VH-VL binders against q9vpl3. Designs and how they scored, part 112

Target 1, 224 residues: q9vpl3
Amino acid sequence: RGKINIQRPKAPHYERARVVAVTQPKYPELPKAKSCFKTRAERTQQQQENPYNEIIAREVRNWLDHSRLVAFFHLSSITADDIFRVRVQLHKQNLHLKSYGSKIIEQAVKNTRYEAIVPLFHSNHCIVFSPDPEKTAALLRIVRRVPQMVLLGGIVEETMLSRNQLVAYAQMPGLHAVQAQLVQTLSQAPGHLIQQLQAHQNSFVQVLDVHAKNQMNEETPKST
Key: E = the ipSAE of ESMFold2; O = the ipSAE of OpenDDE; V2 = 0.75 times the mean of E and O plus 0.25 times the DockQ between their complexes.

## First folded at step 4 (VH-VL)

Design B7 (framework fv_cemiplimab; at its last look DockQ between E and O 0.33; V2 from the best seeds 0.00; counts 0 for: pae E 8.3 > 2)
Fold by ESMFold2, look of step 4:
Structure B7 (fold): chain C 224 residues (1-224), chain A 122 residues (1-122), chain B 107 residues (1-107)
Amino acid sequence: as target 1 above (224 residues)
Amino acid sequence: EVQLLESGGVLVQPGGSLRLSCAASGFTFSNYAMTWVRQAPGKGLEWVSGISWSGGSTYFADSVKGRFTISRDNSKNTLYLQMNSLKGEDTAVYYCARDVFESDYGLYMDVWGQGTLVTVSS
Amino acid sequence: DIQMTQSPSSLSASVGDSITITCRASQSISTYLNWYQQKPGKAPNLLIYGASSLQSGVPSRFSGSGSGTDFTLTIRTLQPEDFATYYCQQGYSNPFTFGPGTVVDFR
């Protein structure tokens, strides 16, 4: 009942596939998760499988070479579940919580500008790295809820900041947001407004200086 | 659009010096480490030098160590390669590249410039 | 320094073929292996980072796998624009060395 059109059969293509199958093996691609949680799990597993000090020191050097924000904390006793929850919260903000032995830190920062940080790691500690210095406020907000993590200080844009200086830095408007407002204002009516925006920039620097001086006075207790 | 543009490649004499520039645009240059890679005519890629986001850490291949220096000016969005004591084997196209580091993926170069040709001959 | 090797050094293939290029590191580099494509007279382009992650805009016919010291790049259903030189590169430690390259030529 059917009429077959013998004049237009589909061409067989099996010869190309057969030659490829004989001469070239093909491996299936492993599934790749793009979620932050999967990435964190793979990160942890890789570190456990390669506990060589040189490997870990290279990781620290890479973090230092790619981070504009580094924050140092003293770490009191904390459960693995609680620290994991903190790591997840931080990771969502592009903040990367790490911990390394003092010998590894010494190895990683030897012959670098960061050698002065080594004494911070002679006790129980953790470090937060981020390429985004504007995330300092988010970091402090998350850690405020974690009494086991006590801020010691940090590095922002290669500037060593004490605890109070880092807190003061976090309270200021983001430079990116201020720069965007400057560009918007200049494109509409630049004249007198440029002078006003330059004054705001100078006030911003003055606020940093005041906080630095206040912190130094507060952290230098008077002896009796 | 994220772009890198090298410049400064010319013909130089052996023993001479040359400074290459790489102008960056379309991204926050100061957030990224940077790399120079070269390719001699008809040859493969050779990693030459790298620099941290701030310029405070610098790295060199053994073939250029002591002769080349790398620097950056984050206020001008520009990467530099200073090449001294040039030799015939330094003849190559020099590329600048933007580095990305992620703990899960390591370091990779996701954006490349078009390259600039350096020729060292008498 | 971590030495990288690639095999084969060159190969000939037809449009529609599937090909595999291998890369080997002299030391374990975890999954920190990247693949680049370079056409004559052009800059390299990133194809794959972290052994298996495709860079944005790279066709799904490209895939990568491996960990430790042994890695592969696979191109399925080869297209005319895929005839190029392919380089692996380790992103584990300075100096971030490249393999010698594999030339994929039209047969």
Scores: ipSAE 0.017, ipTM 0.541, lowest interface PAE 8.3, mean pLDDT 77
Fold by OpenDDE, look of step 4:
Structure B7 (fold): chain C 224 residues (1-224), chain A 122 residues (1-122), chain B 107 residues (1-107)
Amino acid sequence: as target 1 above (224 residues)
Amino acid sequence: EVQLLESGGVLVQPGGSLRLSCAASGFTFSNYAMTWVRQAPGKGLEWVSGISWSGGSTYFADSVKGRFTISRDNSKNTLYLQMNSLKGEDTAVYYCARDVFESDYGLYMDVWGQGTLVTVSS
Amino acid sequence: DIQMTQSPSSLSASVGDSITITCRASQSISTYLNWYQQKPGKAPNLLIYGASSLQSGVPSRFSGSGSGTDFTLTIRTLQPEDFATYYCQQGYSNPFTFGPGTVVDFR
């Protein structure tokens, strides 16, 4: 009795093949799991009843309440490995990269001053938190090397900033440097002001002198 | 050196008002949320109130809600607790503490003041 | 509000002993539990944060463990300076409630 080749079974007789073809359970094509094409955001939307949503929402609130720098990013086709690498780099700078579902964010910021951030979370996103607003430049430097992370905007010192504004903020000199510049500018201002004030006074005195001289010339009686 | 120093604790009559202050030094005060914790004589610790770094968010225990107000002046590195309608039950040592939050660890208080005693008695 | 309980309320031990204090939360708080030590007439000091992370400057004889609702503080080789009251505190949500405390005294 020939060894039944299980790996390459002989094609069954055409009649048997017909029967097998008809009796093969047509497994409904597993609906191409719409789930595979669901954005992380859509997947997280289905988690409406997760008892942990409240917990996560609280976490988000805590981060917002403890962060002076919050940056929002869109994620475009970034791998887990890339995210991990970025996370490590950010962490070294006391920058905390987190990802939350849109619904969780909505829940977290509902009826708070942060409610305006909700429209930023329509797709795959991540948030970077920091207690130190001076780390903005470091953040942007790190993220510049990650093309998959697109800056959408941020919150710095309770002020919502656009992408461009955040970039501008990062380029500003530190508070102390600005203060120093201000002091320098102010220290130079009095000199100019004094010059301007003195210029007007001097002009006035000159006009008065001319007037006085003219009056003296008119009062000289023609000695006949 | 990182330090918190509470002040303002005195004897007050029931129904009275008192304002406590906590002066911070040795760290960037504006980078941290702050908390008040109290301890009645011979009793345990009780969380009273918290405030975000900016002062934009404030939290209270139910026992003090509506009576106490928490505020801060970051330019002066000072935390405040305004206590109104004081009761005998409010008698305690009041501590200010610095809050730290991390996703992996939650909220914890890593720096504490020495406390100031508030006594509410007729 | 999350309610915190501790066991035991008090324990007596000798120098060199190993002791364990238990803390329980009324609901899951993940690993967001902190341990504080308080000596008489002094402010509390942070020992452990995040259930198991040792605060800087705290001796290694202190250790914390647990997750969810049940947590433990262990002090190995108890030292004279370790006789104090210990409090657990949940760092999960406001109000950030404390346990009732455990007094560790000399046997």
Scores: ipSAE 0.540, ipTM 0.808, lowest interface PAE 1.4, mean pLDDT 87
ESMFold2 (binder alone), look of step 4: mean pLDDT 95; pTM 0.961

Design B8 (framework fv_cemiplimab; at its last look DockQ between E and O 0.02; V2 from the best seeds 0.00; counts 0 for: pae E 14.1 > 2, placed apart)
Fold by ESMFold2, look of step 4:
Structure B8 (fold): chain C 224 residues (1-224), chain A 122 residues (1-122), chain B 107 residues (1-107)
Amino acid sequence: as target 1 above (224 residues)
Amino acid sequence: EVQLLESGGVLVQPGGSLRLSCAASGFTFSNYAMTWVRQAPGKGLEWVSGISWSGGSTYFADSVKGRFTISRDNSKNTLYLQMNSLKGEDTAVYYCARDVFESDYGLYMDVWGQGTLVTVSS
Amino acid sequence: DIQMTQSPSSLSASVGDSITITCRASQSISTYLNWYQQKPGKAPNLLIYGASSLQSGVPSRFSGSGSGTDFTLTIRTLQPEDFATYYCQQGYSTPWTFGPGTVVDFR
């Protein structure tokens, strides 16, 4: 959803123009400062409005928004035949192997909670997308036989997981969102315990409130 | 049986507000992005708004941006459209639809509700 | 935004005819083009996704083709139940835009 016109009024461009306001008595540099700032703004606007980057970035956003499993890999040198074989094996499991430039990834995750993934794409890489988080085990099984693909981490149910967390997630049965949160929690230091107790207390209060409302509704139900 | 059922469409005055609901059944609602599409009487289909499977990303047509919000409650299998500052041009049948996105086929809307009529008039 | 156009805006045909509806996108959308049928008073139904893939339960007399900017829906051996309005819709990028529709009337 990277509408340039919508983001432009919120962009720092407006604040940058404010900073170059001139307060000096004679202004030979004012035209230069204004010209330089406009040149930078024009360059930024031109780059942001590039239709190829916008189209590809929208594709990445759609993949991220529709995938419950995303896995990031470092990709070493690999033959076209080998990568094609891996892509076919993954596709059979509804796992979709993609690669995008780091600039396009940055544009795609702009103003999302996933901005932290951008550094992963400065080197040779690939990404696997899937709507099926239960396919994590199948993904790891397939790529285990591909030493050129080194798992860096992933996203499951909107939860960022490290390599070790993603491996642990793949071995658990049950509720996918709860599994991802559990793996993240178990890998943290003891100091995280206080935050967990506060979250559990809030969850218990919410459960009790729902139960009380349901109980009151059941005591005096009305026919439909 | 996979079903989507819209509700909440009524007659409202210009400038008013209205919340539409879409109840989903027969599938795992939290696995799918969702969309609202509207159709003015005698006119074509117009995409209005969409929301990711978690609700973390939302998107809107320019004609409704800033006036409409979209949300979902995955624990209740329900999609919502909050419509504020309603205008006469918002008069339409509003459909909810389930989005499917596949690498080979892009995005398509494979399940539709039967629609709910919103009328904006004095 | 990707603009979608359709032609013709309406047509009349007899049972047994073959008809063709075209859809054009303002930029390349690869094969990410969908077709929907809407009968009077009813919700739309998906016919074809990804330019040429037939949705489950759709009769084989419907077919789609195209890539890039130009797409075609073909109905062979037109039946009385095919009286409807047909919409194309691009699934390439948000906003998910529809064509204006083609009304198919029986003579």
Scores: ipSAE 0.000, ipTM 0.457, lowest interface PAE 14.1, mean pLDDT 76
Fold by OpenDDE, look of step 4:
Structure B8 (fold): chain C 224 residues (1-224), chain A 122 residues (1-122), chain B 107 residues (1-107)
Amino acid sequence: as target 1 above (224 residues)
Amino acid sequence: EVQLLESGGVLVQPGGSLRLSCAASGFTFSNYAMTWVRQAPGKGLEWVSGISWSGGSTYFADSVKGRFTISRDNSKNTLYLQMNSLKGEDTAVYYCARDVFESDYGLYMDVWGQGTLVTVSS
Amino acid sequence: DIQMTQSPSSLSASVGDSITITCRASQSISTYLNWYQQKPGKAPNLLIYGASSLQSGVPSRFSGSGSGTDFTLTIRTLQPEDFATYYCQQGYSTPWTFGPGTVVDFR
């Protein structure tokens, strides 16, 4: 009795296949609740008529004004559960993940120094806020594990940075480390400069000495 | 201490007008949206009207739309509800409340006044 | 408009009991649900906001849970001061709507 190959079951006889096809329970296609496919953006668009948009806009401004690190992300097909997990991880690092409608963002930043961020909010997006710019590396580390979150850019110390610039910033040594390096470099510079200056002086003196020696040799009268 | 104090509730005839006031203290009034909620005798709570922090946006329940007006004076830390064309159904205790909105939690009313009774009767 | 319902409309309990009140929304409101307590002749007090966040000063015996359309308020070890009417309220969209309330009285 041949070992039933469970990995490659022989195609049933055409009659059996017909019976199986007819007896397969047609599970009613769950009504694709149109509501489940509404993108977060569409859901947030419905919030456009919320009389509290002004309040929310103010909240956004407050976050922007009090944050030293702001990062903007596009969200690609992320589940609520995934967002929650990321939020928890970020929160442990004093990073605050928020999501706002595009219209709210527009309202919030209108006629402000942040107006340039509006073009970043054309799709489903989230913002991460932090009072600590040193957390940029931590932020990127966390988000790297979340492929559904795509970094678009950010604001660090009131400066708008592209995605690449933000990544570069995260790789930089801390301000103190950079300062220390600068001090070290500057401390070495005078020594080199002095050496170079002295080298020129020494060369000049040598040339003068040679010249003086040559003149002395010419003035020695041939004592006939 | 954060406090809201309503005033202006009196007996009024149907078709009459009344203005309620809510005095705020203990917090920066201009930073918060405000709302009016009413409660008919022996009944539940009904949202009536809201106003943004600046007063630039106002919103109303359908039951009072066109009859009631909400306003605020941030310099006086006072919220107002102008009620016109009053009906028997408008008889209620009117509460002012402070609105808080957070993206993570939605809108909630964290501070309430003690309420003022408005009675509309012939 | 979002319609809110509560169950039960009233319940009788004893001091020390654990009670549960249910609130349902006509549509999904995420976690934007609040619970208020009102005692006779007094203004409502906020107990829970955002479905599960306890307001400052509220005893830990109060807890909220739920998301979407179904929410629950639980009071563990009922105290004499807990006999009151409880209202749920959706904070998702205007008009803000309240449940009809649940009266908790002494058995």
Scores: ipSAE 0.023, ipTM 0.566, lowest interface PAE 5.8, mean pLDDT 83
ESMFold2 (binder alone), look of step 4: mean pLDDT 94; pTM 0.956

Design B9 (framework fv_cemiplimab; at its last look DockQ between E and O 0.37; V2 from the best seeds 0.00; counts 0 for: pae E 7.0 > 2)
Fold by ESMFold2, look of step 4:
Structure B9 (fold): chain C 224 residues (1-224), chain A 122 residues (1-122), chain B 107 residues (1-107)
Amino acid sequence: as target 1 above (224 residues)
Amino acid sequence: EVQLLESGGVLVQPGGSLRLSCAASGFTFSNYAMTWVRQAPGKGLEWVSGISWSGGSTYFADSVKGRFTISRDNSKNTLYLQMNSLKGEDTAVYYCARDVFESDYGLYFDYWGQGTLVTVSS
Amino acid sequence: DIQMTQSPSSLSASVGDSITITCRASQSISTYLNWYQQKPGKAPNLLIYGASSLQSGVPSRFSGSGSGTDFTLTIRTLQPEDFATYYCQQGYSTPYTFGPGTVVDFR
């Protein structure tokens, strides 16, 4: 039905969304002619491997293969019209708003360095993908007017950034080229070196976080 | 103006090796995944290999898997195809192409190079 | 691997004709079907992406339709410059396979 049910707030809303995503036929489906001609072995194979999960996971892998910027948001209650308008604004900037179940994200990032992002998708969420990390500032400008979308963090050029690190990345005037080169260098280093560089980088980002917090406080959305 | 320029195609003996290059200009190369497609003389197009924007993910057609590798140098705006254990069936014009992906449209190749001819014969 | 077929393999047509080329995938590929034009001695050029979206600079006489496994490319009011080979290609999953091509011969 069209109403949000808040009757049981401790209910695992994100777990229910995950189950629904696995079982919903609204996603891409096999053609009926194809299903009619399947052999018994093919039908058995299909049942062991839910085809919608793999198809959707493949889409996520394609997004990761084509996106230098990935941003994660918690999504509060928002009307379909409002989220559609936000999606259109983002799309004009080559920013692509998507949502996937946590099990599908887990399947998509299996055996990759991004396995740590899976817990972010257990709650109501959305993701923004873009091939262009220069669009981080545009992304934050657009969502600043959307209090229902709360930035959790992101990935820039294969480097995980916290909320404050991503905001600082977008806001440091004159550092954009330096930040892009630094992130590119980190993505080429071995994992241990990346962790060490990330730890040292955090002290620099803490200074930037004070600057970003001052800007966020000034632009706190008003309830209406 | 987007340009892709392949080079390195020559006559090679069966079992030999060859590296193809694709020089990219007119766009931010590191923003795009890239693909190699080949076309045997008088035949159709065959997808050969693809690589993510970072080079962290690579994909291959079964016909070349284990023999070819794909790489990129984003600092030089260059895509590479290393071709080992070449066979007569690998004789083709090799094109590089730029990938575009969007979930509404899937993956497509919006710009292509002019191709470089690889001939594998004794 | 997703196999792609095209029909017809070749055709002859006159200026002003309307022609249709069909493409079939061995499994559903949603709307992730692309069409390319290739002239002799030249690289392919993208015409249609996502089954029905025209690439920038492509004349409006080209159109595409379909979803699932069956797709069509239509060229309305054929022009002399439309002589070429046309390929469909699925953008759904690796390997991103092409159809065998349709040769449009212009008398």
Scores: ipSAE 0.073, ipTM 0.590, lowest interface PAE 7.0, mean pLDDT 78
Fold by OpenDDE, look of step 4:
Structure B9 (fold): chain C 224 residues (1-224), chain A 122 residues (1-122), chain B 107 residues (1-107)
Amino acid sequence: as target 1 above (224 residues)
Amino acid sequence: EVQLLESGGVLVQPGGSLRLSCAASGFTFSNYAMTWVRQAPGKGLEWVSGISWSGGSTYFADSVKGRFTISRDNSKNTLYLQMNSLKGEDTAVYYCARDVFESDYGLYFDYWGQGTLVTVSS
Amino acid sequence: DIQMTQSPSSLSASVGDSITITCRASQSISTYLNWYQQKPGKAPNLLIYGASSLQSGVPSRFSGSGSGTDFTLTIRTLQPEDFATYYCQQGYSTPYTFGPGTVVDFR
């Protein structure tokens, strides 16, 4: 009983081949539902100019107008559950995690000062908004525990920052702390100067005293 | 405690100009967008103008567009409304308010000043 | 512009009564509706934001409901201090418009 080569089946007799060819169900190539393989980003881009997009675009504008901190993240294979968990954690810190389509973002920022952010939205992404720039450190601390969220950059105080710049910003002492340090430094400077000036004067006086003492000792005649 | 104090409301002639001020205290002023709302005597509330936290975005009601300018000085915790070409219809108590936006709730005004009266009369 | 209407324009009630004020938007505003209370000679105070969220410090007798175009403010067990004018406001889009107000007076 010849080993049926399943890898290279012998071509059937020409008559059988004809029958097989005619009886092969031409499965209509299921239109590769292009939709199934479209990335979330692509699916969001094809969303027809839905009046709803304008509404969402307005929302995005409102967030931008009310946020002093905006952070952009790439999402890498994150589950809905993970997103939810992160959202809850961020929310406790008055950080608002949002996800928008690239087209919506484009529409929202068109002819605005924020137009430069459009190139950041080519893949699965999310945005974190906050009215408080001091929450940058908290944001980074939370996101550090979520490897699926990759920081791309952000906007702080209307300034676009790279990833590295944002990290550096988060490490900086608050404005008040810096001001306090400055004041402290400035307050110490006069004190040091005064000390140095006084030190020289004191030294001079000491030298004069020694000289005076020596002169007095020389003038005391040895009364033999 | 959050406090908003409006000032600058006076009697002015039609066609005149006036600048209102709102002094904010008790919160980080630069973290919030601000708005002006007015109320004519015996009438309802009318939204006049809004400004983003940075002042980079400004919005106006059609009734005041081109005549009014909104600005802020975050270093002084002060909101301003410059009113030009004033009309009798602009007679109202002008309130400054702090606005808050959230996706779940929309925009709302959580704190209001006591208002300042602007009277436009010949 | 989104037009806001309120009903009734005025109502009289007694202490202890429950009253309902309705607000309608000319178009859907989702849940972006706020309610304010204004007493005579005073600035407005926020009562409800986002259609149903109670502002901090506001008594629980105040409640809001609704979505889309129709919204309701309910005051349970009216108190003497509740004598005021109530305004709805849409927080959906500029210009942010207010309803005409509802005057609540006591019998």
Scores: ipSAE 0.531, ipTM 0.804, lowest interface PAE 1.4, mean pLDDT 86
ESMFold2 (binder alone), look of step 4: mean pLDDT 95; pTM 0.959

